# VH-VL binders against q54qk4, part 7

Target 1, 195 residues: q54qk4
Amino acid sequence: MNLSEDVLKGIETLSDEKLINDSVFKHIIDTCFLVILKKKTESDLFDNKAVSSVDTIALKQTFSAFIVFILESMKINYDQSSISDLLEEHKLSSSRIDFISNYFKEYRVAIRKHLSVTNFHFPHIIDVNWRLDLFMKSNAVEKLNTPVYLINLTTEQEENVKGKVQFAATLDQLQDLVFKLRDAQKQIERSSIKS

## First folded at step 1 (VH-VL)

Design o09 (framework fv_olinvacimab)
Fold by ESMFold2-Fast, scan of step 1:
Structure o09 (fold): chain C 195 residues (1-195), chain A 120 residues (1-120), chain B 107 residues (1-107)
Amino acid sequence: as target 1 above (195 residues)
Amino acid sequence: QMQLVQSGAEVKKPGASVKLSCKASGYTFTSYYMHWVRQAPGQRLEWMGEINPSGGSTNYNEKFKSRVTITVDKSASTAYMELSSLRSEDTAVYYCAKELFDYGEAFDIWGQGTLVTVSS
Amino acid sequence: NFMLTQPPSVSVSPGKTARITCRGDNIGDKSVHWYQQRPGQAPVLVMYYDSDRPSGIPERFSGSNSGNTATLTISGVEAGDEADYYCQVWDRSSDYVFGTGTKVTVL
């Protein structure tokens, strides 16, 4: 698993019980899993009195880092032991590791199915690459800590349209795009069968 | 030309174990989950379990969990299903099947099936 | 555990429409997939995610799913459509669940 320094820092912040108490910790973890399943939004992270005393930047950083951790774990199919080992390496307590592990047990299959619907194989897209960008601004502007994926698509259908198409997208925008591409692909398949 | 080719028919006695193979070709073996589904004579299709060939993670139907083991050999693009403590009720045609797309819910490519007969 | 029930058989005349139902509690909240199985052969996927056809499946096959019933509809039925048909869903608690199967006879 190749995680960026910012993601690792966010995960390590989850181990600091003085900054992130158990109530805040549980709220962050719950919100991350439900946001991935589209049952909550990032704004729900702030709709809890337990988080009112926590720095907004630290909350957003930890939330974004853990979202990436869940998605990368699912992408490379880390088993329970590998997840636990990584979290222990980054100094989470056994009780916090158990809490996270129970969420992975409960939601692993649902997330896998959800990601399958939003990110299926595209026979005509020969490569899909992305990178996570965290926008960091200091002094004059509040730190922006929303994960943004840089998407690079390559296709083989038309020679004069071949090449890489790059754009930046949040997770919600990426899921919407994949859904629209899925529908477009189905329409193409239906038209092909009809002919 | 995606294809799954399964091993030949097996005849076993009650209490024995059987190990079936399923060789994939025409697609990237590690990109799609492989499933095992059985069908007893005149009965419905019954899902037994799945494996992610990339990482080797498995998930089994609770009905079979104590007796079934699914494995893969990535270099050979082959999946295996071993069923132990065989009973006469395990007489069935066993299919391997590929998911339609990664983490998809449907099965688009099926093996030809392997008949396993369990009798004394 | 989650269960899918289909009628055991459906009889239809050539050129007419066959309708195969699949009943399950709140099945409309799930995605339904359909398989065709001819005697001695492996199942063939004919409909996925309620109403999408795999490449090679004719437009005569269509699907719907709402409430407690999903339906596979075969219009202009041909002799070659005679087969057993199975619906299938994924459920978080039961994983992959297949229906009881429907034998379609073309008379």
Scores: ipSAE 0.000, ipTM 0.454, lowest interface PAE 16.6, mean pLDDT 77

Design o10 (framework fv_olinvacimab)
Fold by ESMFold2-Fast, scan of step 1:
Structure o10 (fold): chain C 195 residues (1-195), chain A 121 residues (1-121), chain B 107 residues (1-107)
Amino acid sequence: as target 1 above (195 residues)
Amino acid sequence: QMQLVQSGAEVKKPGASVKLSCKASGYTFTSYDMHWVRQAPGQRLEWMGEINPSGGSTNYNEKFKSRVTITVDKSASTAYMELSSLRSEDTAVYYCARSEVTYRVYGMDVWGQGTLVTVSS
Amino acid sequence: NFMLTQPPSVSVSPGKTARITCRGDNIGSKSVHWYQQRPGQAPVLVMYYDSDRPSGIPERFSGSNSGNTATLTISGVEAGDEADYYCQVWDSSSDYVFGTGTKVTVL
């Protein structure tokens, strides 16, 4: 996983128990997962007495960094041991790593579903990813330049062969699409707030 | 229309095994996880296990792990649940239900009609 | 080992509001689903993702989930709402957990 320096700094801030105590830590992690699932908004991060003592910039930095970390981990299907190893390398305690690992176990499936926004056929994404992984592990295969995913869109209302829309997208194109759809939903939610 | 149709009622002796079926129609069978949930007379709903029909991976409630097996026949769009070493306390209505394959927290939105299994003493 | 506890029964008069609680440790961090079951029938999903209604479920059904308590609220209760109601969550250690169930009696 190729995380930017800003994202890694934000994750490392989660290891600083003087800056972010356990109560604040748990609130940040919980809010990140629930924001991705549309059950909370970024404003819920700040609507907690425990965060009043935390620098707003540091709080926003850790929040955005961890959102990116969750999404990147989901994008490349990072397993639990890899997640734990990365967090340990960036100095999180075993108790904080366990807390995060439990949230990944609980919400991994829900996040994949929610990130689709429309009805993507995730089995196709999984199957293509496994084929791509096989190519990357083979010493006899030339370097792949751009991985491509075969995506099928279906509606829950009607299911038939003709109801499927099939297209090819790179991982970056797919992530850009889901992020744009997520941003559109956030804008709709914000504009509907009258109080 | 989306529906799950289950096999008919069973009467078994203690120590026997029972294998129930759940046939899906009206949706893409491999796109949804299939669950088995039971309910003893007058008791609560109790989750038994699940299967991902695409890959065949299963996950079982620890209480039933030693005697429950869930399988699928993708060509027939049918899920099966076999429960062995039956006891009188296994007398219950057994339901199959689907949920989104990528979404454990979405909920079970389509249910079979239920199969009554009676284990006579 | 995760447990969801519901009151065993709730009595409500027609047109009034019924509130069915589901208690679990830190349940507010989980997604709660609600099922309605009439005697001899399969459960029907009436609320998912804490507060989302499936198509066909009337607006008088609403849900909330915070802290240690999730609540299914049925306003303007009708005779047809008489049923058993079950909450359900997924937990990383206990997998799919159903509540103890609440029998709602109308009148």
Scores: ipSAE 0.000, ipTM 0.443, lowest interface PAE 16.1, mean pLDDT 75

Design o11 (framework fv_olinvacimab)
Fold by ESMFold2-Fast, scan of step 1:
Structure o11 (fold): chain C 195 residues (1-195), chain A 119 residues (1-119), chain B 107 residues (1-107)
Amino acid sequence: as target 1 above (195 residues)
Amino acid sequence: QMQLVQSGAEVKKPGASVKLSCKASGYTFTSYYMHWVRQAPGQRLEWMGEINPSGGSTNYNEKFKSRVTITVDKSASTAYMELSSLRSEDTAVYYCARDWGSYEYFDYWGQGTLVTVSS
Amino acid sequence: NFMLTQPPSVSVSPGKTARITCRGDNIGSKSVHWYQQRPGQAPVLVMYYDTDRPSGIPERFSGSNSGNTATLTISGVEAGDEADYYCQVWDSSYDHVFGTGTKVTVL
């Protein structure tokens, strides 16, 4: 799995028990899975007594990073041992890894069902780099309740020429993008039929 | 199979304290939060508080904060709830319940312990 | 003061459908969980996160949650479904809040 530096930093922040205590950690993980299933919204991340003392930027960065991690894990069909190995490499404790593994175990089928309805597949011919970007306003906390992903796409053409496309997306737009990229891949495959 | 086994019934006088136990088996004790919920005769369920067995951090319902203390013995896989300054209104069945990992719902419950407070 | 109000009782004939409501301000923005409690027994989780069933709970049990009302629906009611039912949500200010409870009687 190839994750952007911003995503890896967010995951490593989840390993810092001084910055993210167990109550906050569990709330972040729970909210990520339920947001993907459309059972919660990003605003639910901030509607919790446990997060009142946590830096809002750090909270939003870890939330967004972990959502990308879940989606990438589901996209490439990472098994539990692969997920555990990656989280261990990025310094999560065994208890936090077990907590996340239990969520993958419980929700894997529901997420697969949800993503299959939206045709969540990345085309074979692209490489996706996820970058997190946050809306900020010094005296209006409500402006911080919608994370925006800055997405960089890399494509390979003949003679190994790489193209780059950059754009911003919310979680909903990200899922729609993945659906559209999957369909674009099928169009390309049909057009490249050789006799 | 997973099991939560609670201590036996208690009879206390007003002003006393009671300490109830909940012994867990069949799962990794430190991977799940433990909650205490009570139910007075013929009344609704009422959440009292929670503990993370791994770190020992607790959170209590404001109604009970001055009187309730939740602790764990990790080596015995046992959670405890102590309620002080008992009143007749504290007569209830007290349940321990496991939080599957969401802080929101309780997937497994102990059998309950009846505490009777009477003079 | 956040409160979850349920009807005190619901009577239903075997094979028919029972609907148990849980009313709370903007409850549709929260996740609702449901417990079944038989006399003298501990509660048993029968529905979580509005619509999801625990292993072992029959498909006759379903849930919904929108606006100010969440509903637990039991289709093809059986005598064994007779029990008290409680809804529950988590709220940042009040933690775990349980409903007032509904006694389901199968006549």
Scores: ipSAE 0.006, ipTM 0.467, lowest interface PAE 13.8, mean pLDDT 76

Design o12 (framework fv_olinvacimab)
Fold by ESMFold2-Fast, scan of step 1:
Structure o12 (fold): chain C 195 residues (1-195), chain A 125 residues (1-125), chain B 107 residues (1-107)
Amino acid sequence: as target 1 above (195 residues)
Amino acid sequence: QMQLVQSGAEVKKPGASVKLSCKASGYTFTSYWMHWVRQAPGQRLEWMGEINPSGGSTNYNEKFKSRVTITVDKSASTAYMELSSLRSEDTAVYYCARDQYYDILTGYEYYFDYWGQGTLVTVSS
Amino acid sequence: NFMLTQPPSVSVSPGKTARITCRGDNIGSKSVHWYQQRPGQAPVLVMYYDSDRPSGIPERFSGSNSGNTATLTISGVEAGDEADYYCQVWDSSSDYVFGTGTKVTVL
């Protein structure tokens, strides 16, 4: 699994019981899975009084990192033992690993159903890579802690030359792109049938 | 305005089949999943299945999977549910209901924002 | 399969607060939606994603969800709130699951 240093740092923060107690840990994990399934928003975590004692930047970094971890695990079809091994490598306790494993077991099928439909043609999307970065400055006035995905799209052209497109997108922008690509795919399928 | 209008009441004998319709108007029919939910007299709501009108893909409750078929007619903006091998315990009000749009990144919205008026199906033994 | 249990009935006086519970194993990890059904009518969505109100639903309706219990709260209860109420979740193994239903009587 190709996780950025920032993502690995965020995951390792989940092992620190002084920063993230068990109640906060469970809220983070719950919210990450449910945000991916569009059943909750990140405000359900950040506006919760139970997490008010946690540094906002650390909370956002941990939340964002774990979202990336879930999506990468699904992308490469990581099995349960591989997920557990990676979390253990990054110092999570056995009880926290078991909690996360139960969530993967519960939601893996639902998440996989949605990720399986991302193979589109014309342009050919033969690989989609993404990365989450958080922007921070040294003073409070200029702190920008908005989750942003760095998206790499690999496409093929008619001349048999593959191209790459890279851009930054919020989750809402990514959903809009996915909707447009899905609509384009349906148009192409209809045209192919009629031909 | 948005409406889901269902077909009229049916009376069937055990072993027969019934096909119910649900006509949508006031929104883009192919942008929302359609569900079928039933309610036996004095009982809870029970999900039967769903269909994506755009592609025609379906998912069924395992309890009904061998007897239920959900289809759509896009040109008529109408969803259909056919239930075969009827038993007296299939006596119920059958509802169609609209789900929010499908999002392939985050999945289905998982709640029913608009409901048809219901169709009573009575199975006499 | 996943199960949601509600009390069969709740009685409340006009102007008081009704609380309708929905119990399920670790339901706090799921998003809960609520429907109101008046006699002879189709269900109507009154709460989604635990605590969000659809357009047209008064602020008297609120929701919460934690641990093993989700709750729909109706403050300042009015006669028109008398109905059956159903909670609903999506579960990866059981798909769409409805609660057993609660009859709210305003006396």
Scores: ipSAE 0.000, ipTM 0.443, lowest interface PAE 15.1, mean pLDDT 76

Design s01 (framework fv_solitomab_arm2)
Fold by ESMFold2-Fast, scan of step 1:
Structure s01 (fold): chain C 195 residues (1-195), chain A 120 residues (1-120), chain B 106 residues (1-106)
Amino acid sequence: as target 1 above (195 residues)
Amino acid sequence: DVQLVQSGAEVKKPGASVKVSCKASGYTFTSYYMHWVRQAPGQGLEWIGYINPSGGSTNYADSVKGRFTITTDKSTSTAYMELSSLRSEDTATYYCARDYDFWSGYFDYWGQGTTVTVSS
Amino acid sequence: DIVLTQSPATLSLSPGERATLSCRASQSVSYMNWYQQKPGKAPKRWIYDASNRATGVPARFSGSGSGTDYSLTINSLEAEDAATYYCQQRSSWPLTFGGGTKVEIK
């Protein structure tokens, strides 16, 4: 699995029980899976009292990172043992790994079906710029010159047919998800500035 | 009352550099991405890049990559574009425009434009 | 890059007439916007996501379309509508604009 450093750090934040308690952890995981299935929106993450004690930037970074992790895992068809090994390498407790694994078991078929009806393959770094922007704001780096990671569609066809780029509703649906993540990040930035 | 006010017209020789400013007022400068769009005489609009004023991240169109830089000065709420190694094809009116939302690509407020003429 | 082709290049009509401006994309898009630009002035937001009017845009303007074919319609043309109208897609990077349709009032 080829995950950016920012995604991996977001995943490691899910291991920090002082920063992300079990109630918040379960809420983040649940919301990530349901947002991918379009059964919940970004607002469901923030419109909940469970997150009131959590740093908003950290909450958003973990949410964005875990969305990317789910989509990459589906893209490369990671099995449960590979998922568990990666999460353990990034310091998640066995109880949190088990919780995530149960969500993958429950929703993997539904997500695969949702993605397959669009017949696409999606790049793994769609929100790196946002997490880097939030990090740079807090740590005052000299100059940020980070390219925007774009959504590319490569159709997954029958074994005898090559992949082909097609600009269809599937690209728009993925961009809608990216826009929703971006809106939440803008909301976080505005909240930080207002304070 | 959102306003974007750009610097005045520029006339440059081929090979020179030009720097255009866009001063924002009436909103929190760092909360919205700023884009640059140019329009050659008698032609349509061309998106050439953006900057996130809070973090400084930039993205540039392939047509200007390697010659184009966007910067900001938060203390004056001003965005700048600089285009180097100027060619006759760079003759255009350059607009700054505020993104309604980061990747919306929908521009809600525009500067008045700065005409850049590249002539010998 | 997605290429947007606008037609006609120029529309010359009388007040009260119906104007239809076309924008055709080289590939299917879902997010088509329109901007109005008057001579010597910056473009102004007009229609977003195919059919939604921006705040302050008169009700006589409507946008429609899907896939590769989009249109902007002015049901009863007024003198103040004389301008060049540009379509713009945001479905794929880089952001691209059409060549514009100039609406002239006789």
Scores: ipSAE 0.000, ipTM 0.432, lowest interface PAE 17.0, mean pLDDT 74

Design s02 (framework fv_solitomab_arm2)
Fold by ESMFold2-Fast, scan of step 1:
Formats: structure tokens, C-alpha cells, sequence
Structure s02 (fold): chain C 195 residues (1-195), chain A 119 residues (1-119), chain B 106 residues (1-106)
């Protein structure tokens, strides 16, 4: 799996128990899977009291990185041992790896069942909206002057079903996403070429 | 503060066209979808379409499709709806409404523009 | 099209009473919202994504439900709550609204 350095940094932040305690970790992972399944939005990440003491930039970077990780894992059909090996390489504890692995086991079938209903594709991305934001630490009287992009991906499923995937991204994560979306578009166009 | 300010009331004859404006302020206009919803006198709410100001993509309800066009002017942060071949059934208050960022809901509404189609 | 059926059409209650407004969808929906509309005014977002109160909405309002059955509850009515409440689904196009429940204070 080829992940950008910013995505890998976000994954590594999940291993830092001083920045992300177990309660926050579980909340981030749960929210990521439910956002992909269209049951939650990024705003649900911030409505939990456990995250009030966490650096907002780190929280959003970690969330965005893990969304990308889930989507890439599903795209290339990464098996459970490969997922565990990658997370171990990036310093996650055995308990955190087990937690993530159980979420993949729980939701993998649901995601693939959805994809089978929608012709074996990830949600059809029909539009992208974004905005720039600057974040402040929730717990400290300290301003973080780091630009972060808030991204909305609008998707079209079968029968006019609307969906959205919302997340925050640094410039590097946004560039990685744009690259991946561009490549996906090119592959779709190539598959329609009659030779 | 976020505001959506609509143009004034219109009285039109059957067969005419009407164009209503919705001027947005207090946010980045191209970052949010803009929808149009109408309400006939004493009746409920009916969604009639949207535009994404960023790319210009639109979607229209079947009840108005073929007679309805939504456009934007990014330089003035204004959305427009145009409804042609007006019928008495088009008599309604027309609202623009902004789609919220984090959820699929309308977070801000214009004050409404009353369109009366009289014979 | 997803059809939303609201009941009752009109609810007349005294201050302090509990009101429960129902919204039933013809098929399962993932996003259900509620808007408050007072006579001569534009609708206001009131409850979004089934259970979240919009900023400024009093704590006496709560939303609940999933799938096809949703409810808006006002646990102790106040005079300012007199309005028509519309549910709205955001799961598929065309977006649709219920017929509204008019809450009247006796």
C-alpha cells in the first residue's frame, strides 16, 4: 500500500498515547468507519467530551489519515494480516491494532455488500467542495496557525441516493486525495474506450 | 453573519417567465450548495432544485424540469432561479436555502419571494 | 420518490403539556431533519440528522427515530412553540418534506 507521508504521520499519531488516549482513539476509529458508511459526519468527531482536551489539528489530521487508510485498504482488498502488519510498523499497540482489526471484520462485509449493490465501486464521487479553516486548541489558551482544508465529497449511488463524506485535510493530504481522484477518473475513462 | 437576501415580490401573467435572486453574504459562496424550495399559499414545502456554485452542477425536481433553471454569479455571490411558461399552480413563495457543511440539512434560508401568477 | 407522512395534521395543547409529532417515510432514510415555520416567516432549521438540536433551539425539543419512523417531541410546550413543523428527508433525490404538523396553543 502506497500512502502519502502525511497519511502515515496521521496513522502514527494514533500510536501516541499522550496525544490520543484510548477513549479518543476508539471514538476516532468508530467515527471513521461510520462516516464511510454514511451513518455519521465529521461533526460527530467533535461532539464527544473525551476529545475536548485533544489538539484539534492532530485530531483532524488523524481522522483524515485514517479515512484514507480505510478507503485504500478496501480499494486494494488488503487482508487482515497486511493491515495488522502496516499498523504495527507504524507503532500501534497490540490492543489498538486488535480494535481496528475488529472494526474491519465487522464492517468489511457491509461495505462490500454496499459496493456489490452499486456495481462493485466505491461511492460515485460527483462533486467536491472545500474550504480553508484555522484551528485553535480546545484545552489550551493557544492558537494553532496551521491551514486545514475541510472537504465534502458528494456521492451518487443507485436510484438518486445522495451521500456525503466529510473530513479535514492538510494541504498534502488534499493533494494526495486530488491525485487519487484524478487517477480514478482516468481509469474509468480508459475502461470506456473502445479499441 | 450568514445572510441570504432575496429579490422582491413578482406578479406575472400565465406563460411569462420570472427570475428571482438570492444574494449570499457572510461565507464563501462557492463552498456550499444552494437549494430552492417553494410553498403554495396555505400548503407545505416543495423542493424544486439545487446548484453547486463551485462547479455549476444542478438538479431539478420533475415538477419544474424543462421550465426551471438555476444559475449563479460568483462575483456577486448571488444565486438565481428562473421559471418559464408560468402556470397558476406556480403561485408560491420561493425560498433559497443553503445546505449545511457537516450535515445534509438546510441551515440558512432566504426571507422568501412571493410569485403570483394571475390571469 | 420518498413520501413523508406527518401526523397529526394539527395538535392543540395547553402550555406545559408534552407534544409528540410523528413523521413516517415510505422507505428507509438515512437523514431526517425538522424545520420550524411561523406564519409569514421562512422555515428555520430545528433538528438535523434525527436528533441534533440546531443552535438556539431550546432543550425541551428532542428528535428521535431511525429507518422509516421519526418523532419530534416538545416535553413542555411554551407559547412561542406555536408553529408548523416539517420533517424532511435528505437520503435521495428529489428531496421531500412531510405535509407538516401545526402546533397550536390553547
Amino acid sequence: as target 1 above (195 residues)
Amino acid sequence: DVQLVQSGAEVKKPGASVKVSCKASGYTFTSYYMHWVRQAPGQGLEWIGYINPSGGSTNYADSVKGRFTITTDKSTSTAYMELSSLRSEDTATYYCAREGWYGDYFDYWGQGTTVTVSS
Amino acid sequence: DIVLTQSPATLSLSPGERATLSCRASQSVSYMNWYQQKPGKAPKRWIYDASNRATGVPARFSGSGSGTDYSLTINSLEAEDAATYYCQQYSSYPLTFGGGTKVEIK
Scores: ipSAE 0.007, ipTM 0.502, lowest interface PAE 10.0, mean pLDDT 80

Design s03 (framework fv_solitomab_arm2)
Fold by ESMFold2-Fast, scan of step 1:
Structure s03 (fold): chain C 195 residues (1-195), chain A 120 residues (1-120), chain B 106 residues (1-106)
Amino acid sequence: as target 1 above (195 residues)
Amino acid sequence: DVQLVQSGAEVKKPGASVKVSCKASGYTFTDYYMHWVRQAPGQGLEWIGYINPNSGGTNYADSVKGRFTITTDKSTSTAYMELSSLRSEDTATYYCARDLEYSSGWFDYWGQGTTVTVSS
Amino acid sequence: DIVLTQSPATLSLSPGERATLSCRASQSVSYMNWYQQKPGKAPKRWIYDASNRATGVPARFSGSGSGTDYSLTINSLEAEDAATYYCQQYDSWPYTFGGGTKVEIK
């Protein structure tokens, strides 16, 4: 598995009991799995009173890192033993590893089904300044029987300024967008390569 | 409405340099990558480089690297290619081509082409 | 570099016949485009991402394939289809084109 240094740092922050206590840890893990399944949003974590005492940077770092870890584990089909070995290498306690492993066991099938149907995934991104957030459709208008997704696209500009674009798309339009974003990643990677 | 209009044919001697322009209209120039593709007489297509007009970032094929420069002028929505130390093998029609919004490698609009002939 | 081999080099057919053009990659690719080029003119985007027709491309054209084997089919050939067709991969750096298949109408 190739994980970026930032993702590995976020995972190691999950091992730090002084920064992330067990209650906060459980909320982070639970929210990550349910956000991927579109049953929760990141605000379900950040607005929770249980995490109010936690450093915001550490909380955002661990949340983002763990989302990437789940998606990459699904992409390469990591078994439970491989997941446990990687988490132990990055200093998580046996009880925290066991908690995460139980979530993978419970949700693996649902996540795989969800990713195959909706293409809700973060591509393996190297040096890309954007991310894609997906939200489910609201109440269907009677005359509209085609699923529509509300999409938020967040980008970072050279001055560390973040931009946001929101629009609605059908599944076909979303697949086209994901394809174009994947091509943009390839071009960014190629631009950094010396001949 | 989208158009790419290139400068006229050039005849150069070996060792000279040539500069070709590609003027874009009908869209926001900085939102799309601009590629250059050449075609020797009776031969196939060869990609030779691109520029991101927004950042000025460039990438060049190994066959022209060290002799090839792509630039832009945002105020006139124009891309330029310059090829130095010309050889007979550089005789070709040179095309500019627009890449879709996210640099996808899909060339949706092409210029009409500029013929560059290198002869002694 | 990924090498694209197109076959046949030239295809001569009568109007109404079916034409199938082949493009074979030296390694598996996920993204393949096709361009139409008429003599003395710039190429036109024809098929993108293996099977999608560009705006204005007649329904008689279809693209298919995956992995290393791709094809462009013209279901019922018309006089205006006389051109050279090039495949192009954009999966791997650098971008490469096939050698082209010239379609001639008898």
Scores: ipSAE 0.000, ipTM 0.413, lowest interface PAE 19.4, mean pLDDT 75

Design s04 (framework fv_solitomab_arm2)
Fold by ESMFold2-Fast, scan of step 1:
Structure s04 (fold): chain C 195 residues (1-195), chain A 120 residues (1-120), chain B 106 residues (1-106)
Amino acid sequence: as target 1 above (195 residues)
Amino acid sequence: DVQLVQSGAEVKKPGASVKVSCKASGYTFTSYAMHWVRQAPGQGLEWIGYINPYSGGTNYADSVKGRFTITTDKSTSTAYMELSSLRSEDTATYYCARSYDILTGYEDYWGQGTTVTVSS
Amino acid sequence: DIVLTQSPATLSLSPGERATLSCRASQSVSYMNWYQQKPGKAPKRWIYDASNRATGVPARFSGSGSGTDYSLTINSLEAEDAATYYCQQRSNWPYTFGGGTKVEIK
């Protein structure tokens, strides 16, 4: 799994128990999985009074990094032991790794089904139409005091079915995501020009 | 006012190292990536790397990888580039630039440039 | 690395003439920018994402293209347009620039 240094730093921030206590940690992880499943929005985390004492830039960094981590894990079909090994390498405690592992176990099938509709992390992206929409959320800018992009990824593979994923990211995280998506599309285009 | 102010010109011997600073003001330093671009006399532009000031994450061009390091000091809102094992082909004007334009149209802000001359 | 080839190397035209600058990528790119650089000054982002003018850029400038072929057009040259123009791709790391096209006013 290749993850940008920005994503890895965001994951490492989740190991800092003084900056991110267990209550905040659980809210971040829960919100990440449920945002991917369209059962929550980023506002469910950022507007929650339970996180008011946490540095907002750190919250946004960890939230965005972990969203990318979930999506990349699904894309390459990382098994549970590989996920746990990576999180341990980046300093997460056993209890926090177990919490994340339980979420992967509970939601892996649902996320895979959701992403198959969007086709974001399937081997053949060329079989789907996808686009990246960028929206600015004024409330997020005011709360974070940091330029933030609300990213909306939509994909149409099956007729009469359309999937969507929304999340917030800093410029670097958006840049990495955009480049990864475009690189994946170009790699597939190159492999399709076989003869 | 957004400003990027770079340190003054440097003259170095081959094999030496050079460190150039880029002091940012007028915005939240950790919110924007800082890029480094160089230009040899009479030549074109070459992107050589970037840093995310919040995370410390970096990416470098292959032409300088192994000799090039970008760092930041958040307390002074300053980015630094350091290039070691200097060669004559490293003679260039080095620019720092704040880039926040992916899909948003935010303007790039560039420093004034620092001339590095490698002479024997 | 993605190589960007700009042509011509130099354009010498009179005020009022149309200039077309080309940028060809060695492989398909999805994010192409253009920078204007005047002698002794830092570059300024002029066009972003192939066709969008940066703030303050005159309407006589337009960008177009996709995939491997991109162009910058100046519909009616003015003396202030004398500069070197560089294309830059931001689709893949490392970001790369073209060799530049120098626009001279006769």
Scores: ipSAE 0.000, ipTM 0.426, lowest interface PAE 16.2, mean pLDDT 75

